# Ledger of designs, part 13: VH-VL binders against Rho GTPase-activating protein 11A (ARHGAP11A)

Target 1, 191 residues: Rho GTPase-activating protein 11A (ARHGAP11A), of Homo sapiens (Human) (q6p4f7r49to239)
Amino acid sequence: VPFNALPHSAVPEYGHIPSFLVDACTSLEDHIHTEGLFRKSGSVIRLKALKNKVDHGEGCLSSAPPCDIAGLLKQFFRELPEPILPADLHEALLKAQQLGTEEKNKATLLLSCLLADHTVHVLRYFFNFLRNVSLRSSENKMDSSNLAVIFAPNLLQTSEGHEKMSSNTEKKLRLQAAVVQTLIDYASDIG
Key: E = the ipSAE of ESMFold2; O = the ipSAE of OpenDDE; V2 = 0.75 times the mean of E and O plus 0.25 times the DockQ between their complexes.

## First folded at step 6 (VH-VL; framework fv_rosmantuzumab)

Design e2 (from a34 with heavy chain S57D, light chain S32E; at its last look DockQ between E and O 0.51; V2 from the best seeds 0.00; counts 0 for: pae E 2.7 > 2)
Fold by OpenDDE, look of step 6:
Structure e2 (fold): chain C 191 residues (1-191), chain A 123 residues (1-123), chain B 111 residues (1-111)
Amino acid sequence: as target 1 above (191 residues)
Amino acid sequence: QVQLVQSGAEVKKPGASVKVSCKASGYTFTSYYIHWVRQAPGQGLEWIGYINPSGGDTSYNQKFKNRVTMTRDTSTSTAYMELSRLRSEDTAVYYCAREGYYGSGWYDAFDIWGQGTTLTVSS
Amino acid sequence: DIQMTQSPSSLSASVGDRVTITCKASQSVDYEGDSYLNWYQQKPGKAPKLLIYAASSLQSGVPSRFSGSGSGTDFTLTISPVQAEDFATYYCQQSYSTPLTFGAGTKLELK
């Protein structure tokens, strides 16, 4: 389902956000201290079941295990028709990560200004949520770097670890993660 | 000690119902999924279904969907599986099993098993 | 339904041997880098015992002589070296889709 065709909720300070994201993040808010949140996808069969319920408008997220909700969030981005981070920005984003720290951050955020407004809103909302998760890293062990490694493939829709690992592949993965990490760390400055 | 203790052997006639209990101890009962698996004599293992920690969500093998009911009693830390309209083919050892939780993930791996309940269905 | 095919159905070994049991799924049981495949040991008159979860993770309390490997559709359980208490029936189980399904089992017998 196209991003814009999904039900949206009006969220103060963020704008119109896909309702699923709002519901999922809201449900996870009480569980952001969970160790390894997002690291594992959870039960596949339960994820499928939960997804089906969500697709039918059943309010089932509040009672779902956090790992299942987390899995659905990853799946949500991965299953978008196009990556939430558009492909035409990927090369520039990756190049930006090869700059010095200050320049890297600035360049990455500048590139985010090329995103559509609705995309910016969604990314701000979601990355702020991830930032909140990362701020609890002392408990959940999921700092922005860890979260970035997890979400980079989902947000950029790159091959999920099935590629033959090479030095170039590894480098690309690191750069992708760096992009996402920067966006998490500076979530409020996106766009 | 973490363990699941099941009710005793059952002998039923075709068409009857059976309700097997599975009492949990040594862990937080309300935090783990319970699965049920059966094994016919000399045969392999067959998954029946699961019930979530709260008892509000179940998933049944379609083979049993219309005949099986899984419930939980939090106050007694006991899970139940009821199978109705019994057939001779239902003769088996029935196991309850806890699904293990590993860090932040579930793999529907059964780390704790009951001792099994033998059900014999015969005319 | 995902069919799980184990091979061999039975094998004989001596204490100290290295044995390998194979499990093949009719379709991939991988999801997001994890393989949803578990291995169990069952002795006569006893409930199954979990050995390996997620294809290669050793269950707590299980001896290190047990190991699991594989991904996608092809999985292997290895016992090395085989001990006297290891003679039993072994099952693989997929948890990728409902219904959860088991292999038919592999009986490891003393030579």
Scores: ipSAE 0.647, ipTM 0.862, lowest interface PAE 0.8, mean pLDDT 93
Fold by ESMFold2, look of step 6:
Structure e2 (fold): chain C 191 residues (1-191), chain A 123 residues (1-123), chain B 111 residues (1-111)
Amino acid sequence: as target 1 above (191 residues)
Amino acid sequence: QVQLVQSGAEVKKPGASVKVSCKASGYTFTSYYIHWVRQAPGQGLEWIGYINPSGGDTSYNQKFKNRVTMTRDTSTSTAYMELSRLRSEDTAVYYCAREGYYGSGWYDAFDIWGQGTTLTVSS
Amino acid sequence: DIQMTQSPSSLSASVGDRVTITCKASQSVDYEGDSYLNWYQQKPGKAPKLLIYAASSLQSGVPSRFSGSGSGTDFTLTISPVQAEDFATYYCQQSYSTPLTFGAGTKLELK
């Protein structure tokens, strides 16, 4: 299901955001101090059960363990029928990260101006949440670089599936993480 | 000190119900899922389901879905499993078990087990 | 359901021997770089005791003579050297998919 068709909640200052994303992020904020948030594994069987309940609208996130919610949040972006960062922008975003230091950030943020208003609101909401997590990195050990490595495959996934590691795929993965890190570090400047 | 203590042996007739208790001590009850596993005489282990003590959420093996109910009482740190419409093939030892947390995450490995509750179903 | 096949179903050993028990899953139990396979020991009249979690990680308080290895569908529990207290039944268990399933067990007997 496209993210536009999902149930939405009105969030002050951000607009209409998918209700799942609001519920997951607000639940995780209560656990923002957790060391290795997003890095530690959740239970695979519980993740599958939780996803099924969310897909049937059961509203179950407040009692779920933080690692399970974090896993479901990663899966949410990975499994969207169309990536939240439009696929036709992926190559340009990667090329922007091959520019000089300050030019990388400005080019990446300028490309975000090509996004539809609704997409901008959702991305600002989510990336501000990730920025808030990164600001607590002294406690949770999740700085923007760490979060970028974790979320890049979930936000910029290739349609080719599992690829064998090579120097070319390593460079692509590094550039994808750099895109995500810029969006985290400059979340308020998106679009 | 960390332990799960189960209720005593039960003898039931076919068609009856049984409710087994599992009292946790020595740890924060609501932080760990409780699973139920049974073992028929001379047989291996069979998973029945789990409960999240924090919210009461459950997942059941489909083999038992219409006959099993798992509940908990957080004020007494006790989990319960009720099995209804008993049959002779339900004769088994019933265990509660806690899923352990490991530094890298959850693996649904059961680090603490109750002593078991023997259920005999016969007329 | 994921079927777990253990071999051998039983074996005899002397104290000091090296024993290897295998467990094969009907499909991969790996997820995000972890193997969701656990090993238990059970003595008659007692509850199972966790030995190994995540294929190769030793549970706290378990002697280092127990070790686990493998990934995907093929897993091994090794006991070396076997001690008198190790005569028991051993079960593998997958935690990748519900229902959680156990192997049929491997009984380790004293010669």
Scores: ipSAE 0.427, ipTM 0.759, lowest interface PAE 2.7, mean pLDDT 88
ESMFold2 (binder alone), look of step 6: mean pLDDT 93; pTM 0.956

Design e3 (from d3 with heavy chain Y108R; at its last look DockQ between E and O 0.55; V2 from the best seeds 0.00; counts 0 for: pae E 6.5 > 2)
Fold by ESMFold2, look of step 6:
Structure e3 (fold): chain C 191 residues (1-191), chain A 124 residues (1-124), chain B 111 residues (1-111)
Amino acid sequence: as target 1 above (191 residues)
Amino acid sequence: QVQLVQSGAEVKKPGASVKVSCKASGYTFTSYYIHWVRQAPGQGLEWIGYINPSGGDTSYNQKFKNRVTMTRDTSTSTAYMELSRLRSEDTAVYYCAREVYYYGSGWRDAFDIWGQGTTLTVSS
Amino acid sequence: DIQMTQSPSSLSASVGDRVTITCKASQSVDYEGDSYLNWYQQKPGKAPKLLIYAASSLQSGVPSRFSGSGSGTDFTLTISPVQAEDFATYYCQQSYSTPLTFGAGTKLELK
């Protein structure tokens, strides 16, 4: 399903955000202390059942286990018809991360100014949620670098997912994670 | 101590219904899915379905379509499985089982705690 | 439905032996690098007892003489050395797809 065809909720300070994303993030905030919240695999049976209920408009996230919601959240971004971070910006975002330490963050955030306003609102909402998770890393063991490694494949979906690991592929994966980490750490500055 | 205690043996006629109870103790009942599995005499194990005690959501093996209902009572920490329109082929031991749930270690659809079993005999 | 084929159906062993039980799924039970395959032990008149989850992870309180291996469609339970209390029936079970399904069982008997 296209991004703009999803049901949306009005969220103060952020605007119109896909209702699934709001429901998932708010449900997970009640369990933000959960160790390894996004790191470990969950029940594939329950994930499929939960996805089916969500696809049919059933309100079920508040009763679901936190790691099942987390798995569904990762799947949501992975399965978007077009990546939430537009593919035509991916090369520039990776190049920005190859700059010096101070310059790479600024360049990455400047590139986020090229995003459509609605995309900026959704990204600010989601990355502020991830930042909140990272600020509780003493409890949940999920700092921004860990979250970045986990979410980069889900947010920066490319055809290179078919390629065997090599030194060039490993560098690209590290740069993709660095992009996501910058967006987490500077979530309020996106756009 | 963590345990599941089931109701006692039942003898039923074909066409009747049976309702088996499974009382949980020693853990937070609403935090773990409850599955039902049966075993006919001398046979292997057959999955019937599950219930999420938190919201009451269920999933049933289609083999038992329209004949099985799973419910729970959170105030008594008890899960129930009702099987209707009984046949002689439903003669079996019926188990409830808790799905394994580990914070920080992920989820598994494995059954770490089982009830003692409820023997159902369906005969004329 | 995913069919689970165990072999052998029964086997005889002495205390101290090494035994191997195999389980084959009719399709892969792997998802995101994890195998959704469990092993249970059942003694006569008793409920099953979880031994192994995720193909190779030992359940707490289960002796280290039990081990599991495999991925995809092919899985193995190994008992080494067999003890007197290990004579029982063993079941594999997939948790990848509903309905959840079990192998037909492997009965381990004293030789």
Scores: ipSAE 0.053, ipTM 0.651, lowest interface PAE 6.5, mean pLDDT 85
Fold by OpenDDE, look of step 6:
Structure e3 (fold): chain C 191 residues (1-191), chain A 124 residues (1-124), chain B 111 residues (1-111)
Amino acid sequence: as target 1 above (191 residues)
Amino acid sequence: QVQLVQSGAEVKKPGASVKVSCKASGYTFTSYYIHWVRQAPGQGLEWIGYINPSGGDTSYNQKFKNRVTMTRDTSTSTAYMELSRLRSEDTAVYYCAREVYYYGSGWRDAFDIWGQGTTLTVSS
Amino acid sequence: DIQMTQSPSSLSASVGDRVTITCKASQSVDYEGDSYLNWYQQKPGKAPKLLIYAASSLQSGVPSRFSGSGSGTDFTLTISPVQAEDFATYYCQQSYSTPLTFGAGTKLELK
């Protein structure tokens, strides 16, 4: 389903956000202290079941295990027709990560200004949520670096563990994670 | 000590129903999924279904979907599996099992704690 | 349904030997880089005991002589060195899709 064709909710300060993201993130708000949130998707069986219910409009997220909801969020981004971070920005984003800290952050955020407005709204909403999760890292053990490693493949739709590992592949993965980490850390400045 | 203790052996006739109990102790009963697995004499293991911690969600093997009912009693920390319209082929040892939760990985539908088993014999 | 095929169905070994049991799934049981495959040990008259989860993760309390490997459709349980208490039946189990299914088992017997 195209991103724009999904049901959207009006969220104050963020704009129109896919309803699923709003519901999922809202449901997870009370569980952001969960150790290893997003690290693993948990039960594939229950994840599939939950997704099916969501696809049919059943309000089941509020009672779902946090790991399942987290898994659905990862899957949501991964299954978009196109990566939420568009492919034409990938090279530039990765190059930006090879700059000094100040330049890196500035360049990354400037590149985010090239995103469509709707995409900016969605990413700002979601990355702010991830930032909130990262702020609880003392409890959940999921700092922005950990979250970045997890979400980079999903947001950039790159192969995770399926490519032959090489020095270059490893470097690329690190740079991808760095991109996402920067966006998490500076979520409010996206776009 | 974490353990699941099941009810005693059952002998039933075809067409009858059986309800097996599984009492949990040594852990927070309301936090874990309970699965049921059976094993016919000299055969392998067959998954029957699971019930979630709250008891409000179940998943049954389609093979048993119309004959099996899983429930839980929080007050007694006991899970139940009822199988109706029994057949000779239902003769087996029935196990309840706790699904393990791994921190950082969540649920994986792996079973770390098992009951001792309940032997069901269905015969005319 | 996913069918799990174990091989061999039975094997004989001596204490101290290295034993390998194979499990083949009719389709991949991998999800997000993890393999949803577990191994159990069962002794006569007893309930199964979890040995390995996620294809290669050793369950707490299980001796390190047990190890699991593999991904996708092909998995292996290795016991090395075999101890006297290891003679039992071993089952693989997929947890990728319902219904959960087990292999037919591999009986490890003393030579």
Scores: ipSAE 0.799, ipTM 0.902, lowest interface PAE 0.6, mean pLDDT 94
ESMFold2 (binder alone), look of step 6: mean pLDDT 92; pTM 0.948

Design e4 (from e1 with heavy chain Y106W; at its last look DockQ between E and O 0.62; V2 from the best seeds 0.00; counts 0 for: pae E 3.2 > 2)
Fold by ESMFold2, look of step 6:
Structure e4 (fold): chain C 191 residues (1-191), chain A 123 residues (1-123), chain B 111 residues (1-111)
Amino acid sequence: as target 1 above (191 residues)
Amino acid sequence: QVQLVQSGAEVKKPGASVKVSCKASGYTFTSYYIHWVRQAPGQGLEWIGYINPSGGDTSYNQKFKNRVTMTRDTSTSTAYMELSRLRSEDTAVYYCAREYYDSSGWYDAFDIWGQGTTLTVSS
Amino acid sequence: DIQMTQSPSSLSASVGDRVTITCKASQSVDYEGDSYLNWYQQKPGKAPKLLIYAASSLQSGVPSRFSGSGSGTDFTLTISPVQAEDFATYYCQQSYSTPLTFGAGTKLELK
């Protein structure tokens, strides 16, 4: 289902955010000190069971292990029918990261101005959450570079199948991570 | 010291029920899933299911789902597994086991095992 | 259900040998770059003991002579050099899909 059709919660300073995203991020904030919080997927059998409960409206995230919530959060973005970062912006976002050091960040943030207002609210909420995780990297070992590598495939995935590893796919993956890292590091400037 | 201590051996007739206890100590009971695994004499290992002690959520091997119930008592740090409508083929050693995690997450690997509870089902 | 096939069923070795036990899953047990495959050692009358988790990660307190490798469907436990205390039965176990399933075991015996 598209993210606009999901139940939403009003969040001060951010607006209307999908309720699942609010619940997952607030639950993970209680465990922000956890080493490697997003690095591992956790239990795949529990992830499937937890997703089924969430899909049926059951409140179960508060008792779930942090790594399972983290896995479900990655899956949420990966499985949206339309990527939250619109596919028609992906090429431009990658090109922005090939610019000079100062200009790449500005160009990436300028491209975020093309997003619909609701999408901007959700991205600001989520990327500020990731930035907060990265600010605790001395404890959790998850700096913005690490988080970017983990989330880039989940946020910038196309409808095309998995590409075979090559030097061109490695460059694309690095640029995708660079886009996400910029959005984490400059989360308050999105939109 | 982290340990799981199980209740003693049981002898039952076909059609009866058994309830095995698994008392945890040396760690935060509600932070770790408990699994149950059995081993028939001279045979390999068979997974029965798990319980999340924090919320009480369970998942059962469908082979046992209509005969098994897993519960816990957080005040005594004890997990329970009840198996009903016993058959002679339920004769086995029943283990409780704690899920392992490394510093970055959880895996359904079992780092701490109870000593086992021998169940004999015979007429 | 995912079938776990271990080979060989039994193996004879001398102290000092290098031994290899294989485990084949009926389908991939990988998820997001992690292999959901574990190895246990069991001695008669005792509970299993975790050796390897996530295919290749050595459990704390397990000697480095134990190592695991593989991905997808094909996995290997290696013991080198075999010590007197290593004569036991070894089980692989997948944690990718319910029901969790174990291999039938490989008995390592003194030659």
Scores: ipSAE 0.361, ipTM 0.739, lowest interface PAE 3.2, mean pLDDT 87
Fold by OpenDDE, look of step 6:
Structure e4 (fold): chain C 191 residues (1-191), chain A 123 residues (1-123), chain B 111 residues (1-111)
Amino acid sequence: as target 1 above (191 residues)
Amino acid sequence: QVQLVQSGAEVKKPGASVKVSCKASGYTFTSYYIHWVRQAPGQGLEWIGYINPSGGDTSYNQKFKNRVTMTRDTSTSTAYMELSRLRSEDTAVYYCAREYYDSSGWYDAFDIWGQGTTLTVSS
Amino acid sequence: DIQMTQSPSSLSASVGDRVTITCKASQSVDYEGDSYLNWYQQKPGKAPKLLIYAASSLQSGVPSRFSGSGSGTDFTLTISPVQAEDFATYYCQQSYSTPLTFGAGTKLELK
């Protein structure tokens, strides 16, 4: 399903956000303290069932296990026709991560300014949510680094996470995670 | 001690219904999915379905969808499986099982099993 | 439905041996890098006992002589060294799609 074809909700301070993201993040709001949130997708069969319900407009997220909702969020980004972080920015984003800390952050955020406005809104919304999750890391054990490792493949839609690991692959994965971590840590400054 | 204790053996006639109970103890009953699996004599294992912690969501094997009903009672920490329109082929040991859960999520693996309930369906 | 095929259906071994049981799924049971495949042990008159979940994760309390490996469609349960109490029937089970399905079982007998 094309990103723009999805139902959207107007969210104050963020703009038009896919309704699913809003609903999912809202549902998870009371569960951000859950240890290991997003670490696993949960039950595949239940995830599929939940997805089907969501696709049919059934309001079932509020009663779903957090891990299932979390799994759906990961899947949502992964199943976008194009990665939410566009492929043409990947090289630059990864290179930015090889800079010094301050320069890395600035470069990463500067690159985010090249994103489409709608994409910026969505990412700002979602990464702020992830940041909130990370702020509860003392409880949920999911700091921005952990979350970044989890979401980088989904947001960048690279196949490296499922391929045989090499030194180069590992390095790329680290850089990808670093990109996502930076965006989480500086979510409000995206775009 | 974490355990599931099932009701006793049942003998039913074809066309009848049976309701098997599964009482949980030693853990938070309302936090775990309960699955039901049966095993015909000398045969393998067959998954029947599951019920979620709240009891509001179930998933049944299509083979049993129109004949099986799963419920749970929080006050007694007991799960129930009712199978109607019994056939001779329903003769089996029926197990309730807790789905494994950890901080990472669900695996649809069954770590705790009831002792089984033998159902004999015969005319 | 996903069919699970175990091999062999039965095998004989001696205490101390290394035993390997295979399980093949009719389609991949992998999702997001995880394999949704579990192994159980069942002794006569008893309920199954979980040994391995997620293809290779050892259930708490299960001896380390049990190990699971594999991904996609091909999985293996290894028992090494076999102990006297290990003679039983072993089942694989996929949890990738409903209905959840089990292999037909592998009976490990004392030689």
Scores: ipSAE 0.719, ipTM 0.879, lowest interface PAE 0.7, mean pLDDT 93
ESMFold2 (binder alone), look of step 6: mean pLDDT 92; pTM 0.949

Design e5 (from d3 with heavy chain Y103D G104S; at its last look DockQ between E and O 0.52; V2 from the best seeds 0.00; counts 0 for: pae E 3.6 > 2)
Fold by ESMFold2, look of step 6:
Structure e5 (fold): chain C 191 residues (1-191), chain A 124 residues (1-124), chain B 111 residues (1-111)
Amino acid sequence: as target 1 above (191 residues)
Amino acid sequence: QVQLVQSGAEVKKPGASVKVSCKASGYTFTSYYIHWVRQAPGQGLEWIGYINPSGGDTSYNQKFKNRVTMTRDTSTSTAYMELSRLRSEDTAVYYCAREVYYDSSGWYDAFDIWGQGTTLTVSS
Amino acid sequence: DIQMTQSPSSLSASVGDRVTITCKASQSVDYEGDSYLNWYQQKPGKAPKLLIYAASSLQSGVPSRFSGSGSGTDFTLTISPVQAEDFATYYCQQSYSTPLTFGAGTKLELK
């Protein structure tokens, strides 16, 4: 199911955002100081149980451990049938990151203007949340570079199948992380 | 001092039920999942299920799902496991165990604190 | 259900020996680069004690003569050098999938 078909909540300043995303991010804000938030998966058995409850509409995030909520949030983006960043923009986003320092940020943000308005609202919401996490990196140890490395494979997908690590693959992964880091660092400028 | 203290040994007849308690101290009870594990005489360890003391959510091994109930009382920091319709093969030592949670690596799947065990004997 | 097979079921060793215990899972217990495998020590009449989590991470307060290794389906606990207090039964446990399952145990006895 596309992200536009998911249940939505109205969020002041952002508009209609998928309810799961609002619930997860809101719950994590109470725990933003947690060391290593997003860095490692927590309990895989609890993550599976929590996902099952959320999929069946149960309101269980407020009692869940922060690392379990964080793991579920990563899984949410990974398992969308269509990536939230449209696949047809991925190549252009990677090429934008190969420009000079000032122009790569501008080009990346300019490409975000091609997104549908609803997609822009969701991305602004989520990347502002990640930016807030990064601003607490002295406590949680999760700066924007680290968050970008973690979230890039969850938000962006290679158009090719299973690949072994190589210099070409490493460059692509680095560029994917650079795209995500730009979106975190300049979250208010998206769209 | 972080510890889990369990209720005392029980002797039961087949068909009865038993309720084992597990009192936590020295840490924030609602921040850690509690698991129950049993060990029949001379045998290995068998997982029964867990409870999240925050909210009371449970997960049971399907082998026990219609005979086991896990609850907690947050005011006394105590977890409970009740096993009904007892039979002789339920004779075992029953442990409660705390799941690792506060770990700098973010790893939560091991049991770092165990209760002393509660011996249950089911015989006629 | 994931079956955990420990080998050997028992072994004898002298103080000072190097001992290796293996644990094989019926399927991979890895998730996102982490191995969901733990090792416990149990002495008669006592609860298990956590030694190793995440295949290779040493629990706080556990002597460095204990070490763990492996990934996927194949895991090893090593004790070197064996001390008098190490004669006990050792269990591996997977926490990748419910029901959580333990190996049958390896009894380490004084030779």
Scores: ipSAE 0.369, ipTM 0.751, lowest interface PAE 3.6, mean pLDDT 86
Fold by OpenDDE, look of step 6:
Structure e5 (fold): chain C 191 residues (1-191), chain A 124 residues (1-124), chain B 111 residues (1-111)
Amino acid sequence: as target 1 above (191 residues)
Amino acid sequence: QVQLVQSGAEVKKPGASVKVSCKASGYTFTSYYIHWVRQAPGQGLEWIGYINPSGGDTSYNQKFKNRVTMTRDTSTSTAYMELSRLRSEDTAVYYCAREVYYDSSGWYDAFDIWGQGTTLTVSS
Amino acid sequence: DIQMTQSPSSLSASVGDRVTITCKASQSVDYEGDSYLNWYQQKPGKAPKLLIYAASSLQSGVPSRFSGSGSGTDFTLTISPVQAEDFATYYCQQSYSTPLTFGAGTKLELK
């Protein structure tokens, strides 16, 4: 289901955001200090159960383990019909990462201006949340680089390690992570 | 020392119920899922279900769903499994087990601490 | 349900040998790069003991002579070198989906 077809909540300063994202991020807010947050998805069986409840509108996130919620967030993006970062921007985004630091950041953010308004709102909300997580890296050990490695496959919907590892594959993964890291670091400037 | 200590052996008749206890010590009881697994004589292991740390969430093997009830008592750090409408096929050693917990990676449904087992014999 | 098939059902070995036990799942037990497959050791009259979790992670306190490998549907437990205390029954277990299921076990006996 496209995220624009999902229930949405009005969030001040961000606009209409999928309610699930709002609920999930809100629930995780009290746990952003958790070491290794998002690194693992937790229990698959519990994740499935949690997802089922969420799909049926049951308010279960508040009592769920952070790792389960985190896993559900990753799954949410991965299961979108299309990557939230559109495929037609991938090549340009990856190329941007090969520029100098200033140019890289500028180019990446300029490319984000090509995103649909609704997508921009969702990404601003989510990446600002990730940025907040990264700001607690002294505690949770999840800086923007670590988070980027984790979320790049989910946001770009690439082969999450299913491809045969090669030098080119590794480079691509690095560039994908760099894209996400830039977006985390400059979350407020997206779009 | 981290350990789970289960109640003693039970002998029941078909149709009866049994409630096995599992007392935890040496760790924070309210932080870990408890699973139950049984093993019939000379057979393999069969998963029964789990109960979450708060006791408010359970998951049962459908094979036992209508006959099994798992509960927890935080004040005594004890988990319970009740199995009703017992059959001869329920004759087995029943284990409680703590699901492994990793702070930095979440949970895997692996069991790092086991009770010593409770032998249930169901016979007419 | 996911069926777990272990091979062999039994094997004999001597102290010092290298032993390999295989476990095959009826479907993949991988999720997000992790394999939800565990290995246990059980001795007669005792509860199972966790050896390996997540297919290849050695449980704390378990000797390094135990190792796990594999992904997807095919997994292997290796014991090398086998010690006298290693003669027992070994089980694989998937934690990918409910109900959690175990292999039928592999009995390692002294030759």
Scores: ipSAE 0.743, ipTM 0.876, lowest interface PAE 0.7, mean pLDDT 93
ESMFold2 (binder alone), look of step 6: mean pLDDT 92; pTM 0.949

